# VH-VL binders against GTPase-activating protein rrc-1 (rrc-1), part 19

Target 1, 194 residues: GTPase-activating protein rrc-1 (rrc-1), of Caenorhabditis elegans (q20498r280to473)
Amino acid sequence: LELTDLYMRTGKKVPVIVEKCCASIEDQGIVTGIYRQCGIQSNIQRLRAKFDSGAEPDLHEFGQRDIYSVSSLLKQYFRQLPNPLFTYQAYPKLIEAFEKEDSLSEKVESLRFSLETMPEAHYRTAKFLMEHLTRLCKSKSLTDMTSKNLAIVWSPNLFRPPPTLNGADTHLLSGLNVHTAICDFFIENSESLF
Below, E stands for the ipSAE of ESMFold2; O stands for the ipSAE of OpenDDE; V2 stands for 0.75 times the mean of E and O plus 0.25 times the DockQ between their complexes.

## First folded at step 14 (VH-VL; framework fv_refanezumab)

Design k33 (from k32 with heavy chain Y33W; at its last look DockQ between E and O 0.63; V2 from the best seeds 0.00; counts 0 for: pae E 3.3 > 2)
Fold by OpenDDE, look of step 14:
Structure k33 (fold): chain C 194 residues (1-194), chain A 121 residues (1-121), chain B 112 residues (1-112)
Amino acid sequence: as target 1 above (194 residues)
Amino acid sequence: QVQLVQSGSELKKPGASVKVSCKASGYTFTDYWMNWVRQAPGQGLEWMGEIDTNTGEPTYADDFTGRFVFSLDTSVSTAYLQISSLKAEDTAVYYCARDDFYDLGYYFDYWGQGTLVTVSS
Amino acid sequence: DIVMTQSPDSLAVSLGERATINCKSSQSVLYESNNKNYLAWYQQKPGQPPKLLIYWASTRESGVPDRFSGSGSGTDFTLTISSLQAEDVAVYYCQQYYNWPTFGQGTKLEIK
């Protein structure tokens, strides 16, 4: 289900599954390798089914036992969005903004503008997620997950080239693909960008 | 004592429908997930899917989508398996099995006695 | 899907002797987070439903005799009957639940 459609259906700018998972991770997920360690597929799918049915599983109780399945559920949710969190429409603008601007201030301004062109549900969800990841970075001493590490894990779940642009044009920046670099930038500058 | 009691054997023709029941007793029905497992004659065990006894939300294995429907009647602690458009290859023993939910392990600690469904012209 | 492969397909063991059944998974069913193997063993006698013997690879279900034991980790698992009894004649199945449940093809255990 599209984020926008979900928003229209529920009136929630941020999906409940995202809010609940992030809250659970912030509470119980300050552990080594959070978002890098894979969860149990059967648990992930069962949780997903509950959320899809409109139920709200008790992630506090569940997280005490298997927090990595919660984190994997969250990643999977974004990966499976028909239109990525950072939309196909915004994608070229984001890439251009990130590559064109040399100064930090100009880059932030340009990216901010591009982000604001996204549908409300996507923008709000992106803001929510980036702020969540930024908060997690504060606990990198416990999780070993820096902004860069988080970006490496998350960028494939959040960015996809539009079908019209053909997957052949991969942008690389300093040994990292542009998606990872942008995601890292979003995490490090979330306060200024959103 | 935990018990799962299933309905009796069924003989059906191709194209017909069958509904198998599984009545649970001896525990809180809604505290555990219910699963369905198929076993063709002389063959192994195949997990068909599960149903959340709280919400009634079913999850089907890939090979058991479309013609297979899981349902509940929580008032009588009963789970149901309905198979429509029966085929000869549907001939099998069907088991309901309880999932040990609390351990977050999807192993089956209690089973029904099984229901033989025979599809023959 | 995780494919479970048992060996042998059939086994004949003398009364009082050790029976060993192996099970291999196509991928690891060890969850590093909790160091648990998502593997179960079942016994099925003719005309009866499967009976849970072992879960978490090595935990014996309540009421299961001590002669039954499970071992292994990752992709290789073993069910052992230390001293075969007449009532142990059955088909045995391994089952993983790391992903959606899948079963081994079964091992028929008979008395030699």
Scores: ipSAE 0.783, ipTM 0.895, lowest interface PAE 0.7, mean pLDDT 94
Fold by ESMFold2, look of step 14:
Structure k33 (fold): chain C 194 residues (1-194), chain A 121 residues (1-121), chain B 112 residues (1-112)
Amino acid sequence: as target 1 above (194 residues)
Amino acid sequence: QVQLVQSGSELKKPGASVKVSCKASGYTFTDYWMNWVRQAPGQGLEWMGEIDTNTGEPTYADDFTGRFVFSLDTSVSTAYLQISSLKAEDTAVYYCARDDFYDLGYYFDYWGQGTLVTVSS
Amino acid sequence: DIVMTQSPDSLAVSLGERATINCKSSQSVLYESNNKNYLAWYQQKPGQPPKLLIYWASTRESGVPDRFSGSGSGTDFTLTISSLQAEDVAVYYCQQYYNWPTFGQGTKLEIK
């Protein structure tokens, strides 16, 4: 289900699965390699089925036993969105703003403008997720996950070039590098961007 | 005093349907997932899939998608296995077995007594 | 896709002697993040449902006699019955739960 459709259906700007998983990870996931290490496939799918049914599983109890399945589920959720978190529509503007602007302050301002054009559900969920990742960076000595490390594992789940833009305008290798770079920038600058 | 009590044996013709029940007692039904396991005569054990007793959402093993349907009646703490379009190869003992979702392991601490379903022409 | 292979298919052991059943998985069932082996053992007596004996490779289920023990890690596991009793005549199954469950083919234990 698309994020805007979910928002219209539930009235919640941030999906429950996102809120619950982020809270669980901030509570119990300050551990080595969070988001880098994978969970157990059957645990992830059982947990996903709970959320898909509209249940709200006890993630404190679940995460106590397998926090890496919680973090894997959250990445999977974003990977599988029909319109990625940083929408197809915003993608060209975000890339242009990131690559074109000369100064940090101009880059931040241009990115802020582009982010604010996204549908409300995408904007609020992006804000929520980026602030979560920024908070995790404060614990890098415990997790071994810097903003760059988080960007490497997160960017493939958050950015997808539009089908009409893909291939014609970007080299695959170059596109992958820019996704990590812009994601790292979002994590490092989330307070000023959102 | 956990107990899983299954319905009695069934003799069916090919093409018919059967519904096996598994009634739970002695524990909080929704704290545990229900699993179905098949054992053909003289053969080993096959996991067929599971059902979330709280939501009613089933998951089927690959070989058991289609003709096999899991369901619940939580008001009487009962899980059901329905098999449609029965074939001779469906002749087996069918077990229900529970596991704890939050223990994060598919090991089954309690089993029903089994229901023999015989499909013969 | 984790295939569980038991050996032997059957064995006969004298009362009071040691019985050993082996189980090998096609891939590791050790989850290194929690250092647990996702392996269980069941006993199935004639005409009865399976009964859980061992989980997490070596933890005895409540009510299971001390003579039953599980050992091993990764891909190779062993169920040991240290002093065989007449009531131990059964088929024994190993089962992994690192992913969706699969069972070994079973090992029939008889009295010599």
Scores: ipSAE 0.408, ipTM 0.763, lowest interface PAE 3.3, mean pLDDT 90
ESMFold2 (binder alone), look of step 14: mean pLDDT 93; pTM 0.949

Design k34 (from k32 with heavy chain T59N; at its last look DockQ between E and O 0.56; V2 from the best seeds 0.69)
Fold by ESMFold2, fold request of step 15:
Structure k34 (fold): chain C 194 residues (1-194), chain A 121 residues (1-121), chain B 112 residues (1-112)
Amino acid sequence: as target 1 above (194 residues)
Amino acid sequence: QVQLVQSGSELKKPGASVKVSCKASGYTFTDYYMNWVRQAPGQGLEWMGEIDTNTGEPNYADDFTGRFVFSLDTSVSTAYLQISSLKAEDTAVYYCARDDFYDLGYYFDYWGQGTLVTVSS
Amino acid sequence: DIVMTQSPDSLAVSLGERATINCKSSQSVLYESNNKNYLAWYQQKPGQPPKLLIYWASTRESGVPDRFSGSGSGTDFTLTISSLQAEDVAVYYCQQYYNWPTFGQGTKLEIK
């Protein structure tokens, strides 16, 4: 299900699964390697099925036993979006803004403009997630997860090149490198970008 | 005093259907997943899948995704296994067994007594 | 899909003596994040459903006699009956739950 469709059906700008998982991670997930360590696939699948059915799982109780499945579920949710969080439509402009602008001020301004072109559900969810990751970076001494480390594990779940891009050129490899860099920039600068 | 009581043995011909019931008592039915486990005569145990008694969502093991259907009637705390287009190799004892979602362990503390389904010409 | 292999397939032990059943998984069932082994043992007496004996590799289920114990970690596990009783004649199964459940092939325990 597309983020925009979910927003239209529920009236919530940020999906319940995203809100609940982020809250759970901020409560119980200040642990070594959060978002880097993998959970148990059967636990993730059961938990996802409960959210998909509209059930209200107790993530405090679940997270006491397996917080890494909560963090894995959240990454999986974004990876499986038909249109990525940072939409196919916004992707070329986001990459251009990040690669072409020289000064921090100009880069922030250009990225902010491009982010604001996304549908409201994507913009609000991106804001929510990036602010969550920014807050999490304040605990890097406990988690071993810097903004760069978070960007490495998060960027594959947030960015996909549009299917029309040629996969035979260096854009594929350059795109993978830039996804981490732009994600790291978003985490470090979320206050000014959103 | 948890109990899982299954329906009685069934004798069927190939191509028929069967519906096995598993009635739970002594606990809150919707707090636990219900699982189905097959044991062919003289053979070991095989997990067939589960149903979330809270949401009604089934999840089938790969080998059980076609002719096997799990369902519930929560008003009578009962889970069902339906097998369609019965084959001779479906001859087995079928067990229901429960596990606690929040314990995050797929070990089964209580089992039904088993239902023998025999498929023969 | 995690394959569980038990050894031996069949075992005969004198009354009052120790019985040992081994279980090996094709991959580790130890979850590093919580340091738990996702392994259970069941007893199935003739004509009866399986009965849970041990979970988390070494935790005895309520009502299970003290003579039953579980040990091991990672890929190698052992069920031990310290003093075999007549009522212990059964088939014993190990089961992993690190992912979707799979069972060992069973070990038939007899008295002799």
Scores: ipSAE 0.615, ipTM 0.841, lowest interface PAE 1.9, mean pLDDT 91
Fold by OpenDDE, look of step 14:
Structure k34 (fold): chain C 194 residues (1-194), chain A 121 residues (1-121), chain B 112 residues (1-112)
Amino acid sequence: as target 1 above (194 residues)
Amino acid sequence: QVQLVQSGSELKKPGASVKVSCKASGYTFTDYYMNWVRQAPGQGLEWMGEIDTNTGEPNYADDFTGRFVFSLDTSVSTAYLQISSLKAEDTAVYYCARDDFYDLGYYFDYWGQGTLVTVSS
Amino acid sequence: DIVMTQSPDSLAVSLGERATINCKSSQSVLYESNNKNYLAWYQQKPGQPPKLLIYWASTRESGVPDRFSGSGSGTDFTLTISSLQAEDVAVYYCQQYYNWPTFGQGTKLEIK
């Protein structure tokens, strides 16, 4: 289901599954390798089914037992969006903004503008997720997950080249592909961008 | 004592439908997932899917989508398996099995006695 | 899907002797986070439903005799009956639940 359609149906700008997973992870997921270590597929599927049915599982109780399945569920949710969190429409603008601007201030401004062109549901969800990841970075001493590490894990779930743009071109910046670099930038500058 | 009691054997013709029941007792029905497992004659066990007894949400294995429907009647602690458009290859014993959810383990600690469904012309 | 393969398909063991059944998974069913193997063993006698013997690869279900034990980790697992009894004649199945449940093809255990 599209984020926009979900928003239209539920009236929630941020999906409940995203809010609940992020809250659970902030509470119970300050552990080594959060978002990097994979969860258990059967648990992920069961949790997903509950959210899809409109039933909210008790992630507090569940997270005490298997927090990595919660984090994997969250990643999977974004990966399976028909239109990525950072939309196909915004994608070229984001890439251009990130590559074109030399100064930090100009880059932030350009990216901010591009982000604001996204549908409300995507923008709000992106803001929510980036702020969540930024908060997690504060606990990097416990999780070993820096903004860069989080970006490496998350960028494939959040960015996809539009079908019209052949994904054959790999853009690299500073040893990272452009998606990872942008995601890292979003995490490090979330307060200014959103 | 936990018990799962299934409905009796069924003989059906191809194209017909069958509904197997599984009545649970001795525990809180809605605290555990109910699973269905198929076993063709002389063959192994095949997991068909599960149903959340609290919400009624089913999860079907890939090979058991379409003609197979899980349902509940929580008022009588009963789970149902309905098979439509029966085929000869549907001939099997069907088991309901309780999922031990508390340990987050998808193993089956209690089973029904099984229901033989025979599909023949 | 994780494919479970048991070996042997059938075996005959004398009364009082050790019976060993192996089970291999196509991928690891060990969850490193909790160091648990998502593997169960079942016993099925003719005309009866399967009976849970072992879960978490090595935890014996309540009421299961001590002669039954499960061992192994990752992709290789073993069910052992230390001293075969007449009532142990059955088909045994391993089952993983790391992903959606899948069963081994079964091992028929008979008395020699």
Scores: ipSAE 0.880, ipTM 0.945, lowest interface PAE 0.5, mean pLDDT 95
ESMFold2, look of step 14: ipSAE 0.596; ipTM 0.830
ESMFold2 (binder alone), look of step 14: mean pLDDT 93; pTM 0.947
ESMFold2, fold request of step 15: ipSAE 0.545, 0.562; ipTM 0.815, 0.825
ESMFold2 (binder alone), fold request of step 15: mean pLDDT 92, 92, 92; pTM 0.944, 0.945, 0.945
OpenDDE, fold request of step 15: ipSAE 0.873, 0.878, 0.872; ipTM 0.939, 0.941, 0.937
ESMFold2, look of step 15: ipSAE 0.572; ipTM 0.820
ESMFold2 (binder alone), look of step 15: mean pLDDT 92; pTM 0.943
OpenDDE, look of step 15: ipSAE 0.815; ipTM 0.918
ESMFold2, look of step 17: ipSAE 0.591; ipTM 0.832
ESMFold2 (binder alone), look of step 17: mean pLDDT 93; pTM 0.947
OpenDDE, look of step 17: ipSAE 0.869; ipTM 0.938

Design k35 (from k32 with heavy chain Y102W; at its last look DockQ between E and O 0.69; V2 from the best seeds 0.00; counts 0 for: pae E 2.8 > 2)
Fold by OpenDDE, look of step 14:
Structure k35 (fold): chain C 194 residues (1-194), chain A 121 residues (1-121), chain B 112 residues (1-112)
Amino acid sequence: as target 1 above (194 residues)
Amino acid sequence: QVQLVQSGSELKKPGASVKVSCKASGYTFTDYYMNWVRQAPGQGLEWMGEIDTNTGEPTYADDFTGRFVFSLDTSVSTAYLQISSLKAEDTAVYYCARDDFWDLGYYFDYWGQGTLVTVSS
Amino acid sequence: DIVMTQSPDSLAVSLGERATINCKSSQSVLYESNNKNYLAWYQQKPGQPPKLLIYWASTRESGVPDRFSGSGSGTDFTLTISSLQAEDVAVYYCQQYYNWPTFGQGTKLEIK
């Protein structure tokens, strides 16, 4: 289900599954390798089914037992969005903004503008997620997850090149995938960008 | 004592429907998921899916979508399996099995005695 | 889906002797975060439902005799009956629950 459609249906700018998972992870997921360690597929699927049915399962007890399945559920949710969190429409603008601007201030301004062109549900969810990841970075001493590490894990779930008639484009920046670089930038500058 | 008691054997014709019941006792029905497992004659065990006994939400294995419906009557701690448009290949023993949810392990600690469903012309 | 493969398909063992049944998964069922193997063993006698013997690969279910033991990790698991008894004649199944549950094809254990 599209984020926008979900918003229209529920009136929630940020999906409940995102809010609940992030809250659970902030509470119980300050552990080594959070978001990098994979969860158990059966648990992930069971939780996903609950959220898809409109339920709001209490992740507190579950998180105490298997927080990595919660984090994997969250990643999977974004990965499976028909239109990525950072939309196909915004994608070229974001890439251009990130590659074109040399100064930090100009880059932030350009990216901010591009982000604001996204549908409300996507923008709000992106803001929520980036702020969540930024908060997690404050606990990197406990999780070993820097902004870069988080970006490496998350960028494939948040960015996809738009379908093109002429084939796939590859974007690299200094040996790092441009998606990862942008995601890292979003995490490090979330306060200024959103 | 935990018990799962299923309904009796069924003989049906192709195209008919059958509804198997599984009545639970000896524990809090809504604290555990109920699963259904199929076993064709002389064959192994096949997980069909589960139902959340608290919410009534079913999850079906890929091979058991469409004609198979899980339902509940929580007032009598009973789970149901309904099979519509029965086929000869549906001939099997169907088991209900409790999911040991508390350990987050999807293994089955208690089973019903099984219900033989025979589909024959 | 994770495919479970048991070996052998059938086994004949003398009374009092050791019976060994193997089970292999197509992928690891070891969860690194808790170091648990999501693997169970069941015993099924004719006309009866399966009975849980072992879960977490090596934890014996309550009421199961000590002669039953489970071992292994990752993709290779073994059910051992240290001293076969007459009542142990049955079909044995392994089952993973790392993903949605899947069972091995079963091993028929008979007395030699």
Scores: ipSAE 0.857, ipTM 0.936, lowest interface PAE 0.5, mean pLDDT 94
Fold by ESMFold2, look of step 14:
Structure k35 (fold): chain C 194 residues (1-194), chain A 121 residues (1-121), chain B 112 residues (1-112)
Amino acid sequence: as target 1 above (194 residues)
Amino acid sequence: QVQLVQSGSELKKPGASVKVSCKASGYTFTDYYMNWVRQAPGQGLEWMGEIDTNTGEPTYADDFTGRFVFSLDTSVSTAYLQISSLKAEDTAVYYCARDDFWDLGYYFDYWGQGTLVTVSS
Amino acid sequence: DIVMTQSPDSLAVSLGERATINCKSSQSVLYESNNKNYLAWYQQKPGQPPKLLIYWASTRESGVPDRFSGSGSGTDFTLTISSLQAEDVAVYYCQQYYNWPTFGQGTKLEIK
């Protein structure tokens, strides 16, 4: 289900699965390699099925025993969105604003403008997630996860080039580099961007 | 004290359907996943899938999508396995078995006694 | 799917002697997050359901005699019966739960 459709159906700007996973990670997930280490797929699927059924499982009990499956679930959720968190529609302007040779202040302003064009559900969820990742960076001495490390593992789940671009695969490797870089920038500058 | 009691053996013709029950007692039914495991004559054990006794959501192993349906009646702490369009190769003993999801494992501490389903012309 | 392979397929052991059953997984079932091996052992006597013996590779289920022990890590696991009793005649299965569960093909244990 698309984020805007979920928002219209539930009235919640940030999906429950996102809120609960982030809360669990901030409470119990200050551990080595959070978001980098993989969880157990059968546990991830059981959790996803409970959320998809409308249940709100207590991730405190689960996270005590398998926090890496909670972090994997959250990444999987974003990867499977039909329109990525940073929408297909905003993607060209975000990349253009990020790659333009500008001062930091001008780059932040341009990116902020482009981010604010996203649908409300995407904007609020992006704000929530980026602020979560920024808070995790405060614990990098315990997790070994810097903003760049988080950007490496998170960017593939957050950005996809629109399928309507000229169909060359020439962006595949370049897109991976720029997606990591813009994601790192968002994590480092989330308070000024959102 | 924990018990899983299954319905009796069934003799069916190809193309018929069967519904196997598994009644739980001695524990809180909705605290455990219910699993179904098949054992064909002289063969090993195959996990068929599970049902979340709290939500009613089933998950089927790849080989068991289609003709196999898991369901519940939580008012009587009972899980069901229904098999439609029975084939001769469905002849097997069918077990229910529980696991505690929150204990991180698909290991099964209690099993039903098994239900033999025989499919023959 | 994680394939579980047991050896031997059958085993005959004299009363009071040691029986050893091996189980190998096609990939590691050791989860580095919690340093646990996601492996269980079951005993199945004729006409009966399987009975859980061992979980987490080496933890005995309550009520299981101490002559049963599990060992191993990663991909290679062993069930040992230190002094075989007549009541131990059964088929033994290993089972992984690192992902959706799969069972070994079974090992039939007989009295020699």
Scores: ipSAE 0.454, ipTM 0.775, lowest interface PAE 2.8, mean pLDDT 90
ESMFold2 (binder alone), look of step 14: mean pLDDT 92; pTM 0.944

